# Ledger of designs, part 71: VHH binders against EKC/KEOPS complex subunit cgi121 (cgi121)

Target 1, 174 residues: EKC/KEOPS complex subunit cgi121 (cgi121), of Schizosaccharomyces pombe (q9p7j3)
Amino acid sequence: MILPLFPETQVHVFVYENVSNCAAIHEQLISQNPIYDYAFLDAATILYKKQVYSAIIRALEDRRDEQMKTKTIHSEVILSLSPKTEISSAFRQFSMTKKSKNIVVVKIDSKLTEEEEFERLDKLVEGNRVEFSDEELQKLIDFKVLKKNYKLDPSTLENPLASILSSIALRGYS
Key: E = the ipSAE of ESMFold2; O = the ipSAE of OpenDDE; V2 = 0.75 times the mean of E and O plus 0.25 times the DockQ between their complexes.

## First folded at step 9 (VHH)

Design yf40 (from yd49 with K53S Y100W S101D; framework vhh_7yz9_2; at its last look DockQ between E and O 0.92; V2 from the best seeds 0.75)
Fold by ESMFold2, look of step 11:
Structure yf40 (fold): chain B 174 residues (1-174), chain A 120 residues (1-120)
Amino acid sequence: as target 1 above (174 residues)
Amino acid sequence: QWQLVESGGGLVQAGGSLRLSCTASGFTFSRYAMGWYRQTAGNEREWVALITSGGSTTYADSVKGRFTISRDNAKNTVYLQMNSLKPEDTAVYYCTARGWDKYYPTEDYWGQGTPVTVSS
């Protein structure tokens, strides 16, 4: 996918359910293995496609404006999902862990088609690819986690999208 | 103060072998994944090999089958055995320790590099 404000940047997003090897992937992420240069998100924290795209856009804006706070564009996506500015809390809340079961995987600056990137990623992830869609994401979300991460009250939990997107867009303006 | 010191570079004929060493001090070596990168003038550093703290190894496609990374935690040293060297392997080789702060990647440690020249 090409985002309107970033016409030269190719982005792919994949969703996997029932992933059996998150612990092995996590070891490679800790080692910063270049083969694993993606943002690996815990799907329990992601309810909407727009949530992911808003974080990608925020990360790309910060890179364009030379305001990135983290080491890579993929780590910046993880920070950008958070309503807070602390890097450690953003990763603790949104990043895949060794205990994760379902994941959302983001590749920014891809030189490959979606299916070529999928072929690479599928060698790394032992799980079942599902469509990146609000329908599939809603099957994988943990609403208790979502409420905690974005401090949603009962009234916003009925339609949390606007509150979540505002949190991502306005991070750091408190 | 941490330190990474590479050694073992030099001039070698194509088809030959070299063994690079990188000795670490000032941090807990056994907790870090270690890697080798290489760089030619005017180009970005290119990843060569990685060994996790647990000993798992991974290689760039261009060196698979010819290079072997290993570590000796008792000596705080990571090695790169380079066999069947080609002129294309000519570069400055850098040792790195991959930085991580419990949840997220941080600044890596880098050596100053050791030059390798492979003549035809």
Scores: ipSAE 0.586, ipTM 0.839, lowest interface PAE 1.6, mean pLDDT 91
Fold by ESMFold2-Fast, scan of step 9:
Structure yf40 (fold): chain B 174 residues (1-174), chain A 120 residues (1-120)
Amino acid sequence: as target 1 above (174 residues)
Amino acid sequence: QWQLVESGGGLVQAGGSLRLSCTASGFTFSRYAMGWYRQTAGNEREWVALITSGGSTTYADSVKGRFTISRDNAKNTVYLQMNSLKPEDTAVYYCTARGWDKYYPTEDYWGQGTPVTVSS
């Protein structure tokens, strides 16, 4: 996918369910293995495609403006999902863990085609790939986690999209 | 204060071998992933090899089958065994400990580098 405001930036998003090797992936992530240079998100935290795209756009804006707070564009995506600007909190809330079962994987600035990235990721992730769609994401979300991460009130639980997107765009200033 | 001290670089003929060593102090070595990067004049640092705290290894495609990374936690040392060296392997080699706080990546520790020259 090409973003209108960032037409030179290649973005790929992948969704895997029933992942059996999250502990092994997590070891590679904390080792900062360059092969694993992706944003690995816990799917329990992602409800909408627009949620992921909003975080990507915010991360790209921060990179453009030379205001990134983290080491890589992928870690900046993880930070950008959080309504708070604290790095530790964002990773604790949104990054995959050893106990994750379903994950969303984001690749920015890929020099590979989407098909080549699929082939590479399928070798790293032992799970079932599903479509990156609101329908599939809604099967994997944990609403208790979502509510806690975005501080959702009962009035916003049935239609949380606008609140989530506002939290990402303002990132602690709402 | 932390330190990473590299050794073992030098001049070698194409087809030869060298073993680089990197000894760490000032942090709990066994908890860190360790890596090797290299840099040639006018180019950015290129990743070469990584070994996790658990001992899992990965390599850049350009060195697979020729280089082997290993570690000795009792000696706080990481090694890079370089076999079948090519002129293209000529570079300054850097040891790194991959920085990580409980949840997120932090600044890496870096050595000062050790030069390797491979003549044809």
Scores: ipSAE 0.670, ipTM 0.869, lowest interface PAE 1.2, mean pLDDT 90
Fold by OpenDDE, second read of step 10:
Structure yf40 (fold): chain B 174 residues (1-174), chain A 120 residues (1-120)
Amino acid sequence: as target 1 above (174 residues)
Amino acid sequence: QWQLVESGGGLVQAGGSLRLSCTASGFTFSRYAMGWYRQTAGNEREWVALITSGGSTTYADSVKGRFTISRDNAKNTVYLQMNSLKPEDTAVYYCTARGWDKYYPTEDYWGQGTPVTVSS
């Protein structure tokens, strides 16, 4: 897909459930394998499409403005999901772990169609692809984790989107 | 400080072979992934091969089946065996250590490079 404010940057997002090889993927990420040039997120931490898109947009803005805090655009996406400025905290909060079962995969600067990118990624991920939608994401979310990551309380938990987006947008401005 | 020193480059005829070496110091070698890149004048550095700390290997499509990356942790050395060399393989080859801070990627470390020239 193309984002309106970033017409020259193609973005793809995929969701996998019941992934059996997260440990193997994690090893490759630690190694910074160029073949695994994606943002691998734990789906347990993602509730909305807009949450992901907001993080992507912020990362792209940071890159545009030469204000990236992390090494790569994909790592910046992970950082951008977090209300915290610490990179390590952001990764602990949102990145895929060896124990993850469901993941959201983000590709920035893709030169491939969505289908072509999927074929490439499908060779790396051993799991079941599901639709990138709020409906599917809400099946995979861990609300305990979500509450912790964004410090949600009973008053914000009923409609957490605004709080989540505010946290993303205002990171570092508190 | 982290240091990488490449060796083994030189002139070779097409179809020939070379073996590059990279000796590392200043860090716990066995804990980090190592890789090889190559660069020609005026072009961006191109990824060639990677070996994880666990020994898993990955190659660029352009060198797959011809190049082999390996490591000897006892010697703090990573190798690139290059067979069936082609003129298009001509470049300066750089060794890299892939930095990682437990949770997120950090800066890469590079050697000074070793030149490889393949004549037709």
Scores: ipSAE 0.798, ipTM 0.918, lowest interface PAE 0.5, mean pLDDT 95
ESMFold2 (binder alone), look of step 11: mean pLDDT 80; pTM 0.809
OpenDDE, look of step 11: ipSAE 0.798; ipTM 0.918

Design yf9 (from yd49 with D61E; framework vhh_7yz9_2; at its last look DockQ between E and O 0.88; V2 from the best seeds 0.71)
Fold by OpenDDE, second read of step 10:
Structure yf9 (fold): chain B 174 residues (1-174), chain A 120 residues (1-120)
Amino acid sequence: as target 1 above (174 residues)
Amino acid sequence: QWQLVESGGGLVQAGGSLRLSCTASGFTFSRYAMGWYRQTAGNEREWVALITKGGSTTYAESVKGRFTISRDNAKNTVYLQMNSLKPEDTAVYYCTARGYSKYYPTEDYWGQGTPVTVSS
């Protein structure tokens, strides 16, 4: 897909459930394997498409403005999901772990179609692809984790989107 | 401080072989992934091969079946065996250590490079 404010940047997002090889993927990520040039997120931490898109947009803005805090655009996406400025905290909060079962995978600057990118990624991920939608994401979310990550209370938990987006947008401005 | 020293480069005829070595110091070698890149004048550095701390290897499509990356942790050394060399393999080859801070990627460390020239 193409984002309106970033027409030169193609973005793809995929969701996998019941992934059996997260440990293996994680090993490649810590090795910074170029083949695994994606943002691998724990689906348990993602509730909305807009949450992901908001993080992507912020990361792209940071890159545009030469204000990236992390090494890569994909790591910046992970950082951008977090209300915290600490990179380590962001990764602990949102990145895929060895124990993850469901993941959201983000590709920035793709030169491939969505289908071509899927074929490439499908060789790396051993799991079941599901639709990138709020409906599917809400089946995979861990609300305990969500509450912790964004410091949600009972009053905001019923409709946490605004709080989540505000946290993303205002990171570092509190 | 982290240091990487490449060796083994030189002139070779097309179809020939070379073996590059990279010796590391200043860090716990066995804990980090190692890789090889190559660069020609005026171009960006190109990824060639990677070996994880666990020994898993991956290669760029252009070198698959011809190049082999390996490591000897006892010697703090990573190797690149290059077979069936082609003129297009001509470049300065750089060794890299992939830095990581438990949770996220950090800066990479590089050697000074070793030149490889493949004549037709």
Scores: ipSAE 0.741, ipTM 0.895, lowest interface PAE 0.6, mean pLDDT 95
Fold by ESMFold2-Fast, scan of step 9:
Structure yf9 (fold): chain B 174 residues (1-174), chain A 120 residues (1-120)
Amino acid sequence: as target 1 above (174 residues)
Amino acid sequence: QWQLVESGGGLVQAGGSLRLSCTASGFTFSRYAMGWYRQTAGNEREWVALITKGGSTTYAESVKGRFTISRDNAKNTVYLQMNSLKPEDTAVYYCTARGYSKYYPTEDYWGQGTPVTVSS
């Protein structure tokens, strides 16, 4: 994808369902293995493509402005999904865990093409790759998790897009 | 204060072998993933190998099949066995303990580096 404010930044997003090796991937992530330098998100927390794009844009803005709160651009994407600027909470809420089954993977500043990243990730992730689309994401979301992470009441849960995007954009101010 | 002390570097002929050691103190070694990086003048540090808490190992493509990383928790030491050395392996080798909180990455521990020179 091309982002209007960051047209030279390479961004790739991948979705995997029925992942059987999340415990092994998680071990590599806590080890900060460079091969696994991606944002690995639990798909149970992601409802829309725009949700992921908004977090990516916020992370890139923070990097541009030298205001990153975390160690890497990928960890900054995870933080940026949270309505609060609290690193531990953001990772508990959005990051993949040993028990995750479906994941969303974000790569920023890849030196590889999208197809080469697909080939690389397909070797690391034991699951079924699906299209990064609202339709596919809505099959994988957990609405109880979404409600808790964004503090949505029943009325906003029916059509939560604007509320989620506002939470990401106004993180720390509302 | 934490400390990582590398040893075993030196001059070696192409095709030869060398074993690097890195001994940790000031933190609980067994809780950390351990890695090796290398750096040549004017370049950023390049990852070489990693061993997780559980003993799983991974390697950069340039060293795969030639280098072996291992650890001894009783001695608080991580090793890098380097075989079939090439002139392009010439670098300062750095040991690192990978910092991680319960949920998120934190600052790593780094050694001061040990130089390795591979002559043709």
Scores: ipSAE 0.706, ipTM 0.886, lowest interface PAE 1.1, mean pLDDT 90
Fold by ESMFold2, look of step 11:
Structure yf9 (fold): chain B 174 residues (1-174), chain A 120 residues (1-120)
Amino acid sequence: as target 1 above (174 residues)
Amino acid sequence: QWQLVESGGGLVQAGGSLRLSCTASGFTFSRYAMGWYRQTAGNEREWVALITKGGSTTYAESVKGRFTISRDNAKNTVYLQMNSLKPEDTAVYYCTARGYSKYYPTEDYWGQGTPVTVSS
């Protein structure tokens, strides 16, 4: 997918459930293995498609404006999900860990079609691909984690989308 | 102050072999994944091989089966054994230590590079 404001940038997002090899993937991520150059997110932290797209757009805007804080565009997506500017907390809160069961995987700057990228990614991830949709994401979310990550109080937990998107857009101001 | 020093480059005939070494100092070598990149004139650095801190190895498709990365933590040294060399392997080869804090990637350490020329 090409975003209108970033016409040269192809983006793909995949969701996997019941992933059995997160520990193996994690070892390759901490080694910064180029074969694993994706953003691997814990699906327990993602409720909406718009949550992911907002983080992608924020990361691309920061790259365009030469304001990136992290090493890669994929690490910048992980930071951009966070309402705070602290890099280590963003990774602790949103990144896949050895103990994750379900994941959201983002590829930015892909030179491949979605199907071609899926074929590569499917060799790395031992799990079941599901649709990137709010319906599927709702099955995988941990609302306790979501509440902690975005400081949601009872008044916002019923319809948290606007609060979450505001937190992503206004990082550092609230 | 940290340092990475490559050695072992030179001129070799196609089909020949070279062994590159990279010796580290000033940081805890055993806690880093190590890699080799190469760069030809006018191009960006190209990944060649990576070895994790646990010893797992991966390779770019262009060198798989011909190159072997290894490490000796007691000597703070990573190696690249390059066999069946081809003229297209001609490049400056760089050693890198992949920077990672507890939770996220950080800036890598890089060596000065060692030139390799493969003649037809």
Scores: ipSAE 0.582, ipTM 0.840, lowest interface PAE 1.6, mean pLDDT 90
ESMFold2 (binder alone), look of step 11: mean pLDDT 81; pTM 0.816
OpenDDE, look of step 11: ipSAE 0.733; ipTM 0.892

Design z101 (from z1 with T58D K102R Y104K; framework vhh_7yz9_2; at its last look DockQ between E and O 0.01; V2 from the best seeds 0.00; counts 0 for: pae E 6.5 > 2, placed apart)
Fold by ESMFold2-Fast, scan of step 9:
Structure z101 (fold): chain B 174 residues (1-174), chain A 120 residues (1-120)
Amino acid sequence: as target 1 above (174 residues)
Amino acid sequence: QWQLVESGGGLVQAGGSLRLSCTASGFTFSSYAMGWYRQTAGNEREWVALITKSGSTDYADSVKGRFTISRDNAKNTVYLQMNSLKPEDTAVYYCTARSYSRYKPTEDYWGQGTPVTVSS
């Protein structure tokens, strides 16, 4: 995918269900293994494609403006999903954990084609790849997690998109 | 105060082998992932190999099957066994220690580098 504000930035997003090796992946992420330089998100926290894209755009804006708060663009994507600027909370809320079962994986600045990234990730992730679509994401979401992460009330849960996108875009503004 | 001291570099003919060592001091070695990077003049540092706290290993595609990373926590040392060396492996090799925390960015510890020259 090409982003209008960042046309030279290559972005790939992958979704895996029924992942059995999340504990092994998590260890590699903590060790900052360069092969695992992706944003590994818990799919229980992602309801829409636009939610992921909004976080990617925010992370790219922070990199452009030299305002990144984390080590890598991929960590910055994870931070950018959170309505707050607090790093540890964002990772606790959105990052894949050892207990995750379904994951969303984001790659930015890949020098590989999408097909080559698929081949690489399929070797790292022991799970079933599914389409990155609102339909597939809605099968994997945990609404209790979504409500807690974005502080949604019952009335907004029926149509939470605008609230989620606003939270991402207005993160940290007083 | 921390140190990473590399050794074992040198000149070798294509097809030969070298073993690099990196000894750490001034931090809790067993709590860190250890890695190797390499750099040629005018280029950015390229990742080569990683070994985690638990001993899990990983390698850049260019060295898979030829290089082996290992660690000895009792000696605070990480090793890189380089087999079937190619002229393209000529570089300065750097040892690095990585924080396990992704939450608060800390500077990775870097050694001063050890040169490896592979002649054709």
Scores: ipSAE 0.016, ipTM 0.519, lowest interface PAE 8.0, mean pLDDT 86
Fold by ESMFold2, look of step 11:
Structure z101 (fold): chain B 174 residues (1-174), chain A 120 residues (1-120)
Amino acid sequence: as target 1 above (174 residues)
Amino acid sequence: QWQLVESGGGLVQAGGSLRLSCTASGFTFSSYAMGWYRQTAGNEREWVALITKSGSTDYADSVKGRFTISRDNAKNTVYLQMNSLKPEDTAVYYCTARSYSRYKPTEDYWGQGTPVTVSS
């Protein structure tokens, strides 16, 4: 995918369910293995495609403006999902863990087509790819986790998207 | 380039069995979900079966309990075992590949088809 605001930047997003090797992937991420240079998110924290795209856009804006807080664009996406600026909290709340079962995987600055990137990623992830869609994400979300991560109250539950996107866009200005 | 080649079709008496096979090349077979569709003259293609890369299966209601999809990653081949065949199963059968494990209308790759005729 090419985001209109960032025409030089190819982005791919994948969703996997029933992943059996999150612990192995986690070890590779801790080891900073460059083959695993993706953002690995826990799907239990992601309800909407727009949630992910908004975090990607925020991370790319911060990179463009030399305001990134983390070492890589992929770690910046993880931070950008959070309403808070604290890096450790963002990773605790949104990153894939050894115990995750379903994941969302983001590749930024890809030089490959979606299918080529999928074939590379599929060698790393032992799970079943599903469509990146609100329909599939809704099956994987944990609403208790979502409400806690974004501090949603009863008034925002009818339209949680606007509240979530505002949190992503306004981080650091609230 | 990619290729999907079906075989095993033919003429079978009602109540009989056939095993279709589809051999793949030009893509990483083990990373794809494989499936079968069928089409009768004048109708849209009908989804029949899906097998994920991990081996989980799903079937159209019309064939559930009679057809079995399986795969052999070492041979880059997907199979459709068709038992208790009925005249309504008469169709051209197409092998398909998709990168998604769940059903969706868009397939990445299609075979050229193998005809199956079930006589009464």
Scores: ipSAE 0.104, ipTM 0.561, lowest interface PAE 6.5, mean pLDDT 88
Fold by OpenDDE, look of step 11:
Structure z101 (fold): chain B 174 residues (1-174), chain A 120 residues (1-120)
Amino acid sequence: as target 1 above (174 residues)
Amino acid sequence: QWQLVESGGGLVQAGGSLRLSCTASGFTFSSYAMGWYRQTAGNEREWVALITKSGSTDYADSVKGRFTISRDNAKNTVYLQMNSLKPEDTAVYYCTARSYSRYKPTEDYWGQGTPVTVSS
């Protein structure tokens, strides 16, 4: 996938359910294994495709503007999901954990087609790939976690997308 | 050989002020974005502030309005003015230099850190 504002940056997003080896993946991430150069997100925290895209765009903008707060573009995507500026908080909120069962995986600056990237990633993730769609994400979301992460209240829950996107876009501007 | 040397840390009472300095050598200072991070024992490093090559600044929410980052390219130095300090600001503060490429930061340099202790 090519984003209009970043035509030279290819992005791929994958969704996995019933992942059995999140703990193993997590250990590889901790050790900073370059083979795992992705953003691994807990699907329980993701409700919309636009939420993911917004975070990706924010991360790419940060890179473009030389304002990345984290070391890598993928970590910046994780940070960009959060309304908070604390890196550790963002990771706790949105990053895949050892206990995760469903995940969203983001690849930035891919040199491969979507299918090629999938083949590579499929060797790392032991789970079932599902469509990256709002419909599938809605099946995996934990609304309690979502409400907590974005401090949603009854009024904003009527249209949570707007609130989420605002939180992502305006992080640090409140 | 590149080097970042932080200074200005120390003990200060809550409500007090400190000014940290970070002097760079061994690379073209003006070509790098500069930043400050802080870390406490047993915790992950936390982002505090950054200043781009053009002088644009950004701050963590926890320090916004209290801390000010600035740079002097003639002196190869980045500063962190810390006002209204709180005990929660106690940490080792690290200076970082980052050079960007299209796809990823090309270089990351870190200082050894300077300790800041804010007493109640």
Scores: ipSAE 0.722, ipTM 0.883, lowest interface PAE 0.7, mean pLDDT 94
OpenDDE, second read of step 10: ipSAE 0.721; ipTM 0.883
ESMFold2 (binder alone), look of step 11: mean pLDDT 86; pTM 0.866

Design z102 (from z1 with S101D K102R Y104K; framework vhh_7yz9_2)
Fold by ESMFold2-Fast, scan of step 9:
Structure z102 (fold): chain B 174 residues (1-174), chain A 120 residues (1-120)
Amino acid sequence: as target 1 above (174 residues)
Amino acid sequence: QWQLVESGGGLVQAGGSLRLSCTASGFTFSSYAMGWYRQTAGNEREWVALITKSGSTTYADSVKGRFTISRDNAKNTVYLQMNSLKPEDTAVYYCTARSYDRYKPTEDYWGQGTPVTVSS
């Protein structure tokens, strides 16, 4: 995928359901294993494709402006999903855990094609790949988690897209 | 306060073996993942091998099957056994310690490096 504001930046997003080895993946992530340099998100926290793209765009803007708060662009994507600027809180809210079952994986600045990244990730992730689509994401979301992460009230929960995107875009300005 | 001290480098003929050691002090070694990187003049550091806190190992494709990383928590030491050495393995080898503080990555610890020269 090509982003209009960042046409030179390659972005790939993958969705896996029924992942059985999240504890093993988590161990590699906390070890900062270079092979696992992706943003591994808990799918329970992601409702829309636009939610992920907005976080990616925010992270790329922060990198462009030399305002990144984390060590890698992938960590910055995780931070950018959070309505607050606290790194620990963002990772607690959005990053995959040992107990995750469904995950969203983001790769930025890949040296590989999407097909090659899929083949690589399929060896790391023991789960079923599904399409990165709003339909598939809506099967994996946990609305209690979403409501808590974005501070949604019952009226906004009926149509939360605008509220979520505003929270991502205005992170730290409220 | 913290230190990583590498040893075991030197000159070896192609096809030979070397064992590198890295001894840590000043931090809780058993809580850290340990790794090896290498660097040739004019190039960036290249990752070689990693061993996690639980003992899981991972290798760069260029060394897989030839190098073995291991650790001894009682001695605060990580090792790199290098077999079937090639001239392309000539580099300065660096030991590193990697950790997470709760939900975020912490700063890496690095040794000063040990040179390895493999002659044809």
Scores: ipSAE 0.573, ipTM 0.834, lowest interface PAE 1.7, mean pLDDT 88
Fold by OpenDDE, second read of step 10:
Structure z102 (fold): chain B 174 residues (1-174), chain A 120 residues (1-120)
Amino acid sequence: as target 1 above (174 residues)
Amino acid sequence: QWQLVESGGGLVQAGGSLRLSCTASGFTFSSYAMGWYRQTAGNEREWVALITKSGSTTYADSVKGRFTISRDNAKNTVYLQMNSLKPEDTAVYYCTARSYDRYKPTEDYWGQGTPVTVSS
């Protein structure tokens, strides 16, 4: 996938449900295994494709502008999902945990086709791949977590997407 | 042999001010984005402020309006002016230099840190 704003950067996004080895993946991330050079998100925190795209774009903009707050572009994606500027908060809010069951995996700067990247990632993730779509994401979302992460109230719940995108876009501007 | 040396930390009362300095050597200072991070025992290192090569600045919400990051390329030094300090600002503050290259992993250099203690 190519984003119009960043035509030189290939991005792939995958969704897995019923992942049995999140704990093992998490350990590899902690050890900074380069084979696991992805952004691993908890699907329970993701409601829209545009939410993920917005975070990716924000991260890419940060990199372009030499304003990355985190160590890697993938960690920056995780940070970019959060309305908060604290890295630890963002990871706590959106990153895959040992207890996660469903995940969204983002790859930035991929040199592979989507299928090739899938083949590589499939060796790392023990779960069922599903379509990256709003429909599938809606099946995996935890609305309680979503509401907490973005401080959604009855008024903003009428249009959660707008609120979420605003939170992402305006992080650090409140 | 790159080196970042922080200074200016110490004990200060709440509401007080400190100015941290970080002097770089062993690399082309002007080619790097500079930043300040802070860390407390048992916690992850958190970013505080960043200044790009061109001088654009970014701040964490917790310090916005109170802290100011600046750089002097002639002196190979980055500064952090900390005003209206709060006890929650207590931490070891680290200076970092970051080189951006989209075709290779980001390179980070770190100093040894300077401790800041804000008493209530």
Scores: ipSAE 0.692, ipTM 0.873, lowest interface PAE 0.7, mean pLDDT 94

